# VH-VL binders against Translin-1 (tsn1): the designs that were tried, part 7

Target 1, 220 residues: Translin-1 (tsn1), of Schizosaccharomyces pombe (q9p7v3)
Amino acid sequence: MNKSIFIQLQDQIDKEHSIREKLTAEVDLLDEKLRVLQLLLANCEQNLENQEEILEALEIIKSKTRGLAELASNFPYYKYNGVWDRSIQKVVYLYLLASWTGRLDKSLRPTYSLLSLSEVGQILQVPVFPEESTFHLSIEQYLHAVLSLCSELARQSVNSVISGNYHIPFEALNTIQKVHSSFQVLSLKNDSLRRHFDGLKYDLKRSEDVVYDLRIHKLV

## First folded at step 18 (VH-VL; from z2 with heavy chain Y101W)

Design c1
Fold by ESMFold2, look of step 21:
Structure c1 (fold): chain C 220 residues (1-220), chain A 122 residues (1-122), chain B 108 residues (1-108)
Amino acid sequence: as target 1 above (220 residues)
Amino acid sequence: QMQLVESGGGVVQPGRSLRLSCAASGFTFSDYYMHWVRQAPGKGLEWVAEIWHDGSNKKYADSVKGRFTITRDNSKNTLNLQMNSLRAEDTAVYYCAREGWDFEAYYYFDYWGQGTMVTVSS
Amino acid sequence: SYVLTQPPSVSVAPGQTARITCGGNNIGEKDVHWYQQKPGQAPVLVVYYDSDRPSWIPERFSGSNSGNTATLTISRGEAGDEADYYCQVWDSSSNHVVFGGGTKLTVL
């Protein structure tokens, strides 16, 4: 016997739910590792002894990101990409932060600069903006990650003064200023990205205030 | 001391117009996306309109599109709602709402005015 | 076009935990915000970004969001928690803000 059209539609709904559950389970495992790395990088300037833990977390995250990419490639990209979008933005953000702070490798030499979208893709071994609708790092994910980096740099700038590191605030301000100038060239039509960018002025002001306080101290 | 104070509500006949104002103080008004949200008597919250912090873009609920116009004057710290072709269904308390900002979080309303009542009847 | 569904009411005994649900298609992929509204008052933000609290909101209020359901949890419910509660998202496909229908919490 043939099932009714509605029974066939219910079967498809159940299959799509199952696919989302499978993808979500993988993303949840990735998110756990992202939380670990985020905590390690939050105070990394005060703790150089945690570098082995950071490198281990980075490698686990890279491995899980590639595993997610392989799993996700079995399914239509734009139907399911909402499942991992936030988490992949955070992957990109944490790699940018690790590079800026000198924690991406054993050198411990801060770059004080931004990895490009292409460089992040190469490091993670994940495509960037492919012709086909397959798993990839998007321009929007990268732009959100850059803005999130600026917020964290402003925060670490404040903490660095408290710990007596007066070099970080100047490098943070330089980076935030460059991002601010670069984003002003963009015509941001995406509602969420525009909102995220509009918040950058607060990070800029906080970073400027830290540098200002350091300058008046040096004059005294 | 942050304040949002709505005004301009009242009783009007169907088909008439009414203009609501919201006076903002205690924060940098030009930094924030602003919204109107309404609540019919005994009913739930209904989003009405959004305006970007610089006034460059506006969005409207389908129920009011073409009849209502949201505007702002950043030099006077005011948000406005021009309501034309009013219907009985527009009867509600109208709230002025500020869209909050927190690291990576947006599209939520962290501060609300007390509301102004609009009644559209016979 | 996005729809959020809340139960019309929830009742709990004093000291018990209240759970208010907000249903939506793939709501776990959206940011969910929650408001408390007491009679004759404007709404007040109690949870945003699924699970964050404003600094003035007690820890008894918590939020979660996964799959097709977001939940506001109020532990150790007290008479002062009696209010209407609304969930809210922004829907990227319509560029509209959407509220749930509201849930009246009663503490008996």
Scores: ipSAE 0.461, ipTM 0.789, lowest interface PAE 3.3, mean pLDDT 90
Fold by ESMFold2, fold request of step 19:
Structure c1 (fold): chain C 220 residues (1-220), chain A 122 residues (1-122), chain B 108 residues (1-108)
Amino acid sequence: as target 1 above (220 residues)
Amino acid sequence: QMQLVESGGGVVQPGRSLRLSCAASGFTFSDYYMHWVRQAPGKGLEWVAEIWHDGSNKKYADSVKGRFTITRDNSKNTLNLQMNSLRAEDTAVYYCAREGWDFEAYYYFDYWGQGTMVTVSS
Amino acid sequence: SYVLTQPPSVSVAPGQTARITCGGNNIGEKDVHWYQQKPGQAPVLVVYYDSDRPSWIPERFSGSNSGNTATLTISRGEAGDEADYYCQVWDSSSNHVVFGGGTKLTVL
């Protein structure tokens, strides 16, 4: 039996572990900033004082996403993409939310509109449809992010009524309805994406109920 | 109050078949992904099969693929497992399990039946 | 096939903290769920998504997951916590659910 083969296998294992540690450390720093931005955007319609903090967090996240892209491009994409997949999904989601709420200062769309996958890539300066297997935003990441946006819009719809901002529930419902109808034409065979989409009906129902309550009480 | 009640277990010889049933109540059965999980005597839990909430897709552990068939009837609130070509290693308690749903959380089992025993022996 | 490894048993003194580990290659990239099973009973969910707890489970139960190890922590262990504990993930590569081998917790 050739012991040098096992020594080479152990060296490969150690090298991959080291790469994953380095990537994970960078992703952990990104996740810290994602948590900050998520908190800032959770009640942004009620707190206009936090706009500069939101813009600063967005720029830090863009910078860290670009840095991760540069680091990750030194390694095979599909071998290591599990390290950042969920975090990049959240980057896309928070950019969609910042744009929808009018808090993204260089958005390619007006308030209450949905950025496309290519527009998110353009704003973040990361590739979307690469010719080679390098770091990129995936269609699956974008679709998950859009569904997460709908859940947050349904939640903010409720909060906006409490604060007396009655136009947000109608814009949220319009967006959720469009997403729901658009997903209906997709052939979803991805297990996690299908499960995520199956939950959209609850967000739609919540958003519909808020609008119904506003009309019943003649608040709009 | 949720209930999952398995039935159809028993003693059979190798190569024979059994059909397990799970009756669901206390929740909207057609909203949930459902699973079978088994446990051999004195052993740990082993996932067996999954069926999507609308019955449109099914998945099986390698140890049972080609021999077991998971089905559901949403009009009767029942989950079924047809077990063909049974082997001694299929001897286990079979649990009906509901996949939970929380905001963006999946693939966990938030409710289990009490199980039905299948014994495969000569 | 993805493998989850648990110690066969863990013992703790009453009132002390028990830690049950679940090892897996890059398990920190997965969501880990935990079940308690008492003799002759079905499993009960105690932690899901690494660290979330159903509302009926005492706050003494908590979870964490990073690197190659997930941990179920049971603070102020009591005799009623004696059970088998299983970790579980879904593996995207196989599209299969995977359970750990189980850990028997003894409080003595």
Scores: ipSAE 0.484, ipTM 0.810, lowest interface PAE 3.0, mean pLDDT 90

## First folded at step 20 (VH-VL; from c1 with heavy chain F103Y)

Design d2
Fold by OpenDDE, look of step 20:
Structure d2 (fold): chain C 220 residues (1-220), chain A 122 residues (1-122), chain B 108 residues (1-108)
Amino acid sequence: as target 1 above (220 residues)
Amino acid sequence: QMQLVESGGGVVQPGRSLRLSCAASGFTFSDYYMHWVRQAPGKGLEWVAEIWHDGSNKKYADSVKGRFTITRDNSKNTLNLQMNSLRAEDTAVYYCAREGWDYEAYYYFDYWGQGTMVTVSS
Amino acid sequence: SYVLTQPPSVSVAPGQTARITCGGNNIGEKDVHWYQQKPGQAPVLVVYYDSDRPSWIPERFSGSNSGNTATLTISRGEAGDEADYYCQVWDSSSNHVVFGGGTKLTVL
């Protein structure tokens, strides 16, 4: 066997590593911004005065995501998607949360509904669906994001009661119930996604308990 | 208090079979993925098998595939490992372990049994 | 198969910080979990999801994961920390749980 073959292989290994490092660097920058937005959206019902900061964070994240998309489009998607999957999932999640809570724009009106994958793609101006071999928002990323949203809604439902916003638990429960029902008809192939979905029952129960407590205490 | 208790270990000859059991208590057993992990004397941890919460899916390490069978009875809060065609290299302490759940965190083991020793020798 | 590489042993003086590394190809893209095992005992989860910690585990235990290396950090090392430590991941390619070879921590 020609020694040159091994040299070529090493070159490929080095190239792949270089690509991953480059992508990781971009993802790290994105992650920093995601942490900021996550903190801003942690208690959306308590403070509307931070809306300007939220909108700024959303725009930055959009820009970073698009930048990542452009960079990633130079490489095979399924070879390198492990570098950004979690981060992109979080991007989608935060946009879902922002939309649900009415923080996506200046209207400050909660929708209490889910953006579709296509709508998220449109907002971020990135391609969607797994048929593409270049950067795109995948169905799996979206589904994970939806499940993450449910967990957050369950969490915020408790916090909303503490702050006296008693309508939020009902909206949260309604959303979680719909998500739960919708997922029941899906044929999930990803083990991680299945596990994540299995956790949804806890979020549902949590939300139900919150609503139950509100009723028992005659707060609603 | 959550507890996992293994049983069924012992000394067997190569080619023989052994059935391990793990009794779970203190939590809703049917909600959790369960695993077997083994550790040969003086060696590290080796994952053996996985079973889903409802038993709908099972996975095995290559080293035991075709020889070991993981099962569970949720009505009895019991996890089992049927070990057939045992080999000397199967000698180990066998632990049952619960897979933890925390939002997006998976494939980690938050609770372990005390282990049961299996010795395969001529 | 996916392989996790740990140093066989690490030594630290009491009160000093111990660092145990876990190497793996692109391990930074995986979730790393850590277990402590004392002689004659079952493993105990000390860090999960790279850096999260069970509530009953002291804050002295922390984790990080980036690139090709995950690290378990034990600050203010105590004699009671002497144990074997294992890193662990799930490998999507093989769909298997993978453990590192373990690191024996000695507190001198």
Scores: ipSAE 0.471, ipTM 0.811, lowest interface PAE 1.6, mean pLDDT 93
Fold by ESMFold2, look of step 21:
Structure d2 (fold): chain C 220 residues (1-220), chain A 122 residues (1-122), chain B 108 residues (1-108)
Amino acid sequence: as target 1 above (220 residues)
Amino acid sequence: QMQLVESGGGVVQPGRSLRLSCAASGFTFSDYYMHWVRQAPGKGLEWVAEIWHDGSNKKYADSVKGRFTITRDNSKNTLNLQMNSLRAEDTAVYYCAREGWDYEAYYYFDYWGQGTMVTVSS
Amino acid sequence: SYVLTQPPSVSVAPGQTARITCGGNNIGEKDVHWYQQKPGQAPVLVVYYDSDRPSWIPERFSGSNSGNTATLTISRGEAGDEADYYCQVWDSSSNHVVFGGGTKLTVL
């Protein structure tokens, strides 16, 4: 056999490993900030004083996402996109949650609605439907993020009753119902996405139960 | 309280057929993706087949594709494996496995049956 | 097809920490799950999603996953931990579940 060919193959393997290490290091830094923002948004109804901290975390995440996009643009997209796929899904999810809860800006007014994939891309300044195989937000990332939002809304619906916010359960139910209906028209052949969608029925049931309890106890 | 109980194992000749059944209890069977996993004597675990919770999709390992058929009956809480054209290499303990579901975690098996032994020999 | 590689055996002294590795190409981009199997018994889930534990599994069991290697760590090893351990992933390219070959843990 030609040993020079195998030496060239080993050099390529080493280059790919080095590239993945660089990308992973940047993704790890992004993930640290994502964990911070996730904690802040999980309790945001009960702590309006944390808004400046939330806005700071959003800006850092946006900056790191753009930095990752710049680094990733030096390499073939589909060869390395697995490195950041789940983390970018989390970025999308937290921006959806921040918008829904009124924490995306200083207005503190909940939208109770979904940002579109295009709107998230515009806010992050990241492509969503590129002609080239470049860094972008994928449809699959967005759909997973929407489903994760519904799970969190169901959780926050339960907690909002404890805090006396009886409006949130109705808005959460409305959003979850709309997502459920919209997903039913999709042909979900992706195994992971289908499994995630199958869990939506638990979020819907939990949210329905909260609203039902409020009605029969005449709290609304 | 939760149980997965396999049955239908036995000794069969090569080329014959065998049907395995797995009875589920203690959980809402129709909510869960189900799998068959086998283990040849003295060897490791080998995934065999998957069926979606509603039966609408099925997947098979290459070693059994075209010979085995996974099915489920959600009204009876049963999972089945029809094994046709059996070969000596199909000799194994066959486990019924439930795929767990957690917020962001999939594709793991949180409950397993005790297994049923299938021996293919002349 | 995707391949997971485990050492055939690992030995540790009682009270020491055992580390069982699971090698795979870019396994850090996959979710890794771990099972314990004692002789004559069905496998039992001990770690899933790289590092999560079922509520009934002792905190001595932990997991990590990065690069080309996932690791199951069992601290303060006991005789009761003697078993075969399997790692497992789902491979998106084949749509198949894949198990490692198994590692026999011995507590000497």
Scores: ipSAE 0.383, ipTM 0.774, lowest interface PAE 4.2, mean pLDDT 90

## First folded at step 21 (VH-VL)

Design e2 (from d2 with heavy chain S30D, light chain D52N)
Fold by ESMFold2, fold request of step 26:
Structure e2 (fold): chain C 220 residues (1-220), chain A 122 residues (1-122), chain B 108 residues (1-108)
Amino acid sequence: as target 1 above (220 residues)
Amino acid sequence: QMQLVESGGGVVQPGRSLRLSCAASGFTFDDYYMHWVRQAPGKGLEWVAEIWHDGSNKKYADSVKGRFTITRDNSKNTLNLQMNSLRAEDTAVYYCAREGWDYEAYYYFDYWGQGTMVTVSS
Amino acid sequence: SYVLTQPPSVSVAPGQTARITCGGNNIGEKDVHWYQQKPGQAPVLVVYYDSNRPSWIPERFSGSNSGNTATLTISRGEAGDEADYYCQVWDSSSNHVVFGGGTKLTVL
């Protein structure tokens, strides 16, 4: 029986576990702030009193994302990227939403428009296009984030009518229509991304219905 | 009222074929990814096959690949499973399962048929 | 290839809390779904995406997922909860759906 071989394997297992625990701890802290920002942006269409809180949350998220990028760059990217993949997708999504709603200071785009993947990378100060061993924002994360933005815009469109803000539904519909058209030229073979995209028609329908109801009731 | 009704089960000898059908009603069938899941008597659930909502892609468990073919006919609201070269190990209740959707949530089965029994013996 | 491990059985006294575990390597990075199956019946979804509950499922059912373990928790267990419970994930590396082996819950 060769006990030293099994001790060596156990040491490697322990090291990998330790790395995942360290990365997970950082991601958990990031996720806490992501939840805060998501709540702040969910009802921001007429609420300007929370702008300072939004800006503070954005800066904390940027700082934590850069810190995670620095820590993660010490380890093989594709072995550990599952730890942060969903959380980084949400960072991208919330920056897209903050920019779209006019709540992101020094955004590279005007209100109601969509940041590109490269622009998100510039704002967050993290790499976009891989060297394959380096932390980066992925195309898949960005595409999922854009689709998540559309779902939130459809939801905010409904809520904006309830609160009496009638211009948001038209801007939301315009954005969702552009995303829908743009995605149709893509050849999506990724299982999860195709499933996410397949749901976009429901966001489009919901947004269209809000605009139709506004016109029928002559609120615009 | 939503329904998934499987049919085509029965007793068959090893090496023979069966075709299972699942009739869907009460929902927009061609919006949904569909699956077959089986359960041998006294055993757990085993995923068998998947077909995309438009029929453009299919996947199979290794245990059935090359022998089973999943198809759908969206004009008839029907999911099918052609089972060739049947083995005793294929003996199971076969369920038709709908993949659910809830804003960025996928790969779970929110509705199941009652199943049809396939027995491969002797 | 991806394996989910469940205990074969769990017993709970009426009114007490049952916990059914689903073990998998790095399962906290996956979305875990749970099904209840009563004898002679088709499975019923009880939890999806780790912790979401369909509207027809009682609030006594809850889920969590972190590290290498996902857990289905059934508080105030009652005789009507006796069933087999299966965890399930989708594995991106194989593009396969994977079920756990099932756990029989007994309310004594």
Scores: ipSAE 0.483, ipTM 0.801, lowest interface PAE 3.0, mean pLDDT 90
Fold by ESMFold2, fold request of step 26:
Structure e2 (fold): chain C 220 residues (1-220), chain A 122 residues (1-122), chain B 108 residues (1-108)
Amino acid sequence: as target 1 above (220 residues)
Amino acid sequence: QMQLVESGGGVVQPGRSLRLSCAASGFTFDDYYMHWVRQAPGKGLEWVAEIWHDGSNKKYADSVKGRFTITRDNSKNTLNLQMNSLRAEDTAVYYCAREGWDYEAYYYFDYWGQGTMVTVSS
Amino acid sequence: SYVLTQPPSVSVAPGQTARITCGGNNIGEKDVHWYQQKPGQAPVLVVYYDSNRPSWIPERFSGSNSGNTATLTISRGEAGDEADYYCQVWDSSSNHVVFGGGTKLTVL
């Protein structure tokens, strides 16, 4: 048998491992900042004094996402996208949340509105509808991020009543209702999206219950 | 209290058929994705089949595709496995398994039945 | 056809830490679940999504996952921990569930 072909195969295996190590190192650094931003946004309605920290984290995340996009664009997208898929989904989710809560500078939408996939791509300066061979934000990442937003909005709706902000429950319910109706017109055949969407009814119910309690007790 | 109880196991000859049933109680059955997982004597776990909570989609391991059919009846809280053209390698304990649900967590099995033994031998 | 590889057995002394590995190509990009099975019993979930534990599982059970290896760690091993342990993933390319071959833990 031709021994040089086996040496070539081993060299390719080593190269692919090295590429994955480089990409993983960049994703790990991005993930550190994603955790910081997530903690900041989880209590942002209770703490308006953290706006500078939120803006700083958003800029670092954008810079690291752009850097990852540049590095990843040197390699086949579908061979390596598993390295960053979950982390980029989290980037999209946190930008949606930052925009919805009014904490994102230069948002393309007002507070309590949902950014589109295209608008997230514009803000991050990352492609959204390219040929599938290049780094981009995927429709699947965006749809998962929207569903994660609804779960967080339902949580913040409950907590906002505790802090005396009775407006947020109505805005959260409005957003969750719109997402629910929009997803019903989709043909969800994707395994993970369908599992995630199946849980939206719990977020809707939580948000409805908060609004119902406010109306029964004659609060605003 | 949550229960998953398998039944319908037994000894059958190669080429014959057998139908397994799993009775569920103590939870809202039609909220959950359900699976069959088998274990040959002295061997490890092998996933067999999956059915979505509403029955609209099914998946099978390559070793059983075309021979086994997973079904569910949400009005009776039952999961079924129709096993046709049985082979010696299908000899195993068959477990009914519930796919767990946690916030954005899927594809793991949080409750298992005690299993029913299927033996395929001459 | 995604493959998970586990050592057939692991032995530890009582009170020491056991580590059970689960190898797979790029397994760090997947979510790994772990099951304990004692003789004659059904499997029991001990870790899911790499590092989460069900509320009834003691904190001395933990998990990690990176690169090509996921690890179940059992601190302060006890005789009651003797069992077979299986790792499991869902593989998005095949839409199939995959189990490792199992590891027998012995506590002497």
Scores: ipSAE 0.621, ipTM 0.850, lowest interface PAE 2.0, mean pLDDT 91
Fold by OpenDDE, look of step 21:
Structure e2 (fold): chain C 220 residues (1-220), chain A 122 residues (1-122), chain B 108 residues (1-108)
Amino acid sequence: as target 1 above (220 residues)
Amino acid sequence: QMQLVESGGGVVQPGRSLRLSCAASGFTFDDYYMHWVRQAPGKGLEWVAEIWHDGSNKKYADSVKGRFTITRDNSKNTLNLQMNSLRAEDTAVYYCAREGWDYEAYYYFDYWGQGTMVTVSS
Amino acid sequence: SYVLTQPPSVSVAPGQTARITCGGNNIGEKDVHWYQQKPGQAPVLVVYYDSNRPSWIPERFSGSNSGNTATLTISRGEAGDEADYYCQVWDSSSNHVVFGGGTKLTVL
């Protein structure tokens, strides 16, 4: 190997670094918007007046996600996906939550159900399932998002009782139970995902406890 | 109160075996992934082994793979490390550590034992 | 193998802010955890998941992670903060837990 080879390698290193910087910049902007939406949806059942803000945030996030998808599509997916995986997971999670709580659109009708990966892709207008070489929503991202949703539902279940929305805990429990059952039939190969799934039992227990408490107090 | 207590350390000759044990208390032991981490005298921390909450999966550092075996008995709240074919470089304080869990946060150790010293010398 | 690089030592005056860095290739894409170890004691978790703090850890401890560098920040340094600090990640490629070499923090 001569000096010229090393120069070429350095150029490649610099190029990759530049790409990561560009992607990171976009992800950072996305993350800022995700924080806003997360706050808006944290106790959304208590405040219907913020629906316009939620819809605006959703639209912004959609736009940012699509922008990221476009940029990322210029590069090998599995080389750079580490830059956006967590953020995209959060995007999916928040859209799942918005849909579940009826905040996804102007209908304000909770669905108490899960959007599929395909549906999320359609909503965001980004590819799902592997065009493996370009940007897409991955199964792993979706599954993590679903598990995150369950945690949030368990949390909101408690808050809903405080606000007098006693039906929410039942819906939450039902969703978590279904998710739990569904995941049991999956052959999970990702250790992180397995760990995340293992945490689901705590969410389930929390939700069960809330429902049990409501029954004991004859609130439902 | 959360507690991890290691035992079984001592002085052994190279090629010999030693079994370490960690007694857990103050938490639901079978809910947590457990690890061994060691620290040679005056050196940094080195991850040794991992075992899943139900014992269904085990992982080892390359430096100990094939020689060490991590096990757990959830009925006794006990974590074990069987160390075979011990080498001088295995000399270290061995810590049992609990892997923490906080929703999306994983692969961190929120509780550690005080450690047990293993010395391998001729 | 994935490698984490820490400075061997950092010194700060009492009341000043200490910053301990942990370098790794694209470490900003990983979750970084930090441990404090005082002489003769077991490590103690001080920061997890880049910037989260256990309830038993003072607010003076904070973490950040971006690019190729994670940083543990200790504001208003005090003598009690003198210890070795280790960064830690999980490397998906090797499926191993990886520790940094440790940084000795001196408060003088």
Scores: ipSAE 0.522, ipTM 0.825, lowest interface PAE 1.5, mean pLDDT 93
Fold by OpenDDE, fold request of step 26:
Formats: structure tokens, sequence, C-alpha cells
Structure e2 (fold): chain C 220 residues (1-220), chain A 122 residues (1-122), chain B 108 residues (1-108)
């Protein structure tokens, strides 16, 4: 038996581990910035006071994402994408939210509208449909992000009522309804994505309830 | 308040069939994915089967595939497990388990029944 | 098939911190859930999605997940914590729910 075979295998294992560690380190840094931006975007009524901080956070996240993309492009995408999938979903989600709420100054879409995957890629300067198996924003990441956006919009619709912005719940409901209708025509094969979509009905109901309450109280 | 109650367990001979039932209460049953998980005496937990909230999809462990059938009746808040061609290794406490639903967290079981014992013996 | 590895037993003195590990290939990229099972009882969810705790579970219970190891941490261990603890994941490749072998925690 040639022991060199096992040595080579161990070497490969070590190399893969090293790659994952490097990627994880970058993702961890990204996650820290994502938490900051998430807090900043948690309240729609604070965008004026925190606009500079939000823009700064967005730029940092963009930079970190691009750095990750560059690093990850050296390795097979589908071998290592598990390291960054959740974080990249969150990146996309936060950019969708920033654009929807009008906090993204360089938005390709007006407020209360949904950025496309291509537009998000353009903003982040990251590929979305590469020919090769290199780093990219995936369809699944985008779809998860859209669903997460809907949940957040439902949540923030309540907050907007408290702050006296009574038009926001209607915009939120409109977006959630459109997303719900759009997803119904998609052929979803991913079980996790299907589960996530199944939760959308609750967000839709929540959003509807907020709007109905506004109508009952003659606030709109 | 939320409760899952299994029934239908017992002693059967190899090759025979048994039907387990789980009665759910205290929550909107048709909103949740449901599972069966079993535990052989003195052993660990083993996932058995999954059924989607609307019954549109079912998944099985390889060890029971082709022999067990998971079903649900949302009008009666009931989960069922039809077990055919039973083997000695199927001897276990069978738990009904609800898959939790919390934002982006999936594939975990937040509520369990007390379990029903199935013994397959000659 | 995906495999989760747990130590068969862990012992801790009362008031000390217990750590139960769950090993799996790149488990840090999966969502890990933990269950407590006392003798003669059904399992109880204690941690889900790596580090989230149900409202009925004491803050003494916490979870972490990175690399190839997930860890359930029980601070200020007490006699009532004696139980079997199971980690669990869902494996997309096999489309199976996978449990660890379980760890018996003794507080003595």
Amino acid sequence: as target 1 above (220 residues)
Amino acid sequence: QMQLVESGGGVVQPGRSLRLSCAASGFTFDDYYMHWVRQAPGKGLEWVAEIWHDGSNKKYADSVKGRFTITRDNSKNTLNLQMNSLRAEDTAVYYCAREGWDYEAYYYFDYWGQGTMVTVSS
Amino acid sequence: SYVLTQPPSVSVAPGQTARITCGGNNIGEKDVHWYQQKPGQAPVLVVYYDSNRPSWIPERFSGSNSGNTATLTISRGEAGDEADYYCQVWDSSSNHVVFGGGTKLTVL
C-alpha cells in the first residue's frame, strides 16, 4: 500500500479546509457590517437622520461583497457556496429594502418598487449569470431575499402606522401581493424556498390586517 | 396548549401491518409540516417520514421507503402512518412531531407527542 | 449519507458548564437543532437554527455552530438537566433529517 495516497488526500482535505477558513473569515466580516445596516434599516422613519450612515454601510457591504466575490472566484462555486449563501441572501435583502424604502440614492428603481436580480448585480458589481461556475448572485438567493423583504415590509408597515405614515402599509401590501402572485407561477424545486414561500401567506395576512385597521379607523 | 397525541401502537408479528395516528390540537394544523420520528429501545432518534402542510409532498427515510405511507387529514387535525411489511428493526416508540416555523428556520421539530410503542416480534 | 457524531456521555458538576459537541462535515454550513430527552419522556426542543432558544427554555441553554462542530452549552448545570441530548440537521443531498447519536449528560 502506498501511503502517499493518503498523504495526498489529507493534503487535499487541508487545502479545502484552509479555503473554507479564508472564505469564512471574509463572510464573518461581511456579517458584522450586515448587522449594522440591518439595525439602521429597521426603522423606516429614521432614514433622514441616519442617511449618511446607511449609505456608508451600503458602500462597505458592497466593498466586502466584491472582495468576497474576488476571493471566491478562485474556487469552484458549488463546492463552497454554503459558506456565503446566507450572508449573500442578506446582502441582497438589505439592498432590496434600502431601495424599496428610498434610502439607496443610486437606486435603479423608484421607491416602493422591487429591484431585479440583474439590477442588484449591477449595483453590487457582481455577476448574476456567469458562463463559468464562478462567484455570482444566484436565483435562489434573490428569491429568498425577496421573501425576507416581504416579511420586513409587513413588520415595518405596523411601525409606519405608529409614526403616522399611513401610505406605507398600502405600498407594502401592494408589493407583497405582487410577490405572492409572482411566486405562484414559479416552478420552485427547492424545498427550503418552498417553505419560505409558505410563510409569505402570513406576511400577506399581516399586511392586509394593517391596511384594514387603517380603513376601520378612517385614517385613510 | 399545543398537543400531539399518538395512538395505534401495539405488538404485531413480522410482515404484518399497523396504522398509527396522531391527533393534533391547539394550533392551526394545516399550516404545519408534520413528521414521524422513531426511537428504538435504548437507541437514538431516527427520522421516518415527512408530509407537507397540504399533503402535496411526502418524504421517507430509506429504511421505510416503499413500506410506510404518511398521510394527513387536515379536516380532522390528524396525522397518520401506515406501516406495512413490518420488520423487527421497526420496533420503536413512534413520535409525531411538528416542524417549527420561525422566519427562515426550517427542518426542526418544536413540538412532540408522547409517542406510541410499536413492537414487532414473532 | 450525512453523519453527525456526538460523544456518548458528558459529565459535569452542579453549577458548572456543560458542553455537548456535534461533529459533521462542514456542519457550520447547516442549520443545527438540539433536543433534550429525559428518561421516559419525549424529546424537547432546546435550541434551533444554531443558536436560537425557544421561549420556554432557560437562558442557560445556548448553541453555536462553526466549521465542523456545533456545540450545545448548558451553563450552571443542575440535576434537572440530566438527559440525553441530540443534535439534528437536514441534509439536502440525501433529503433526510439526520440526528446525532445522542449524548447522555450527567450532573453529579
Scores: ipSAE 0.774, ipTM 0.897, lowest interface PAE 0.8, mean pLDDT 94

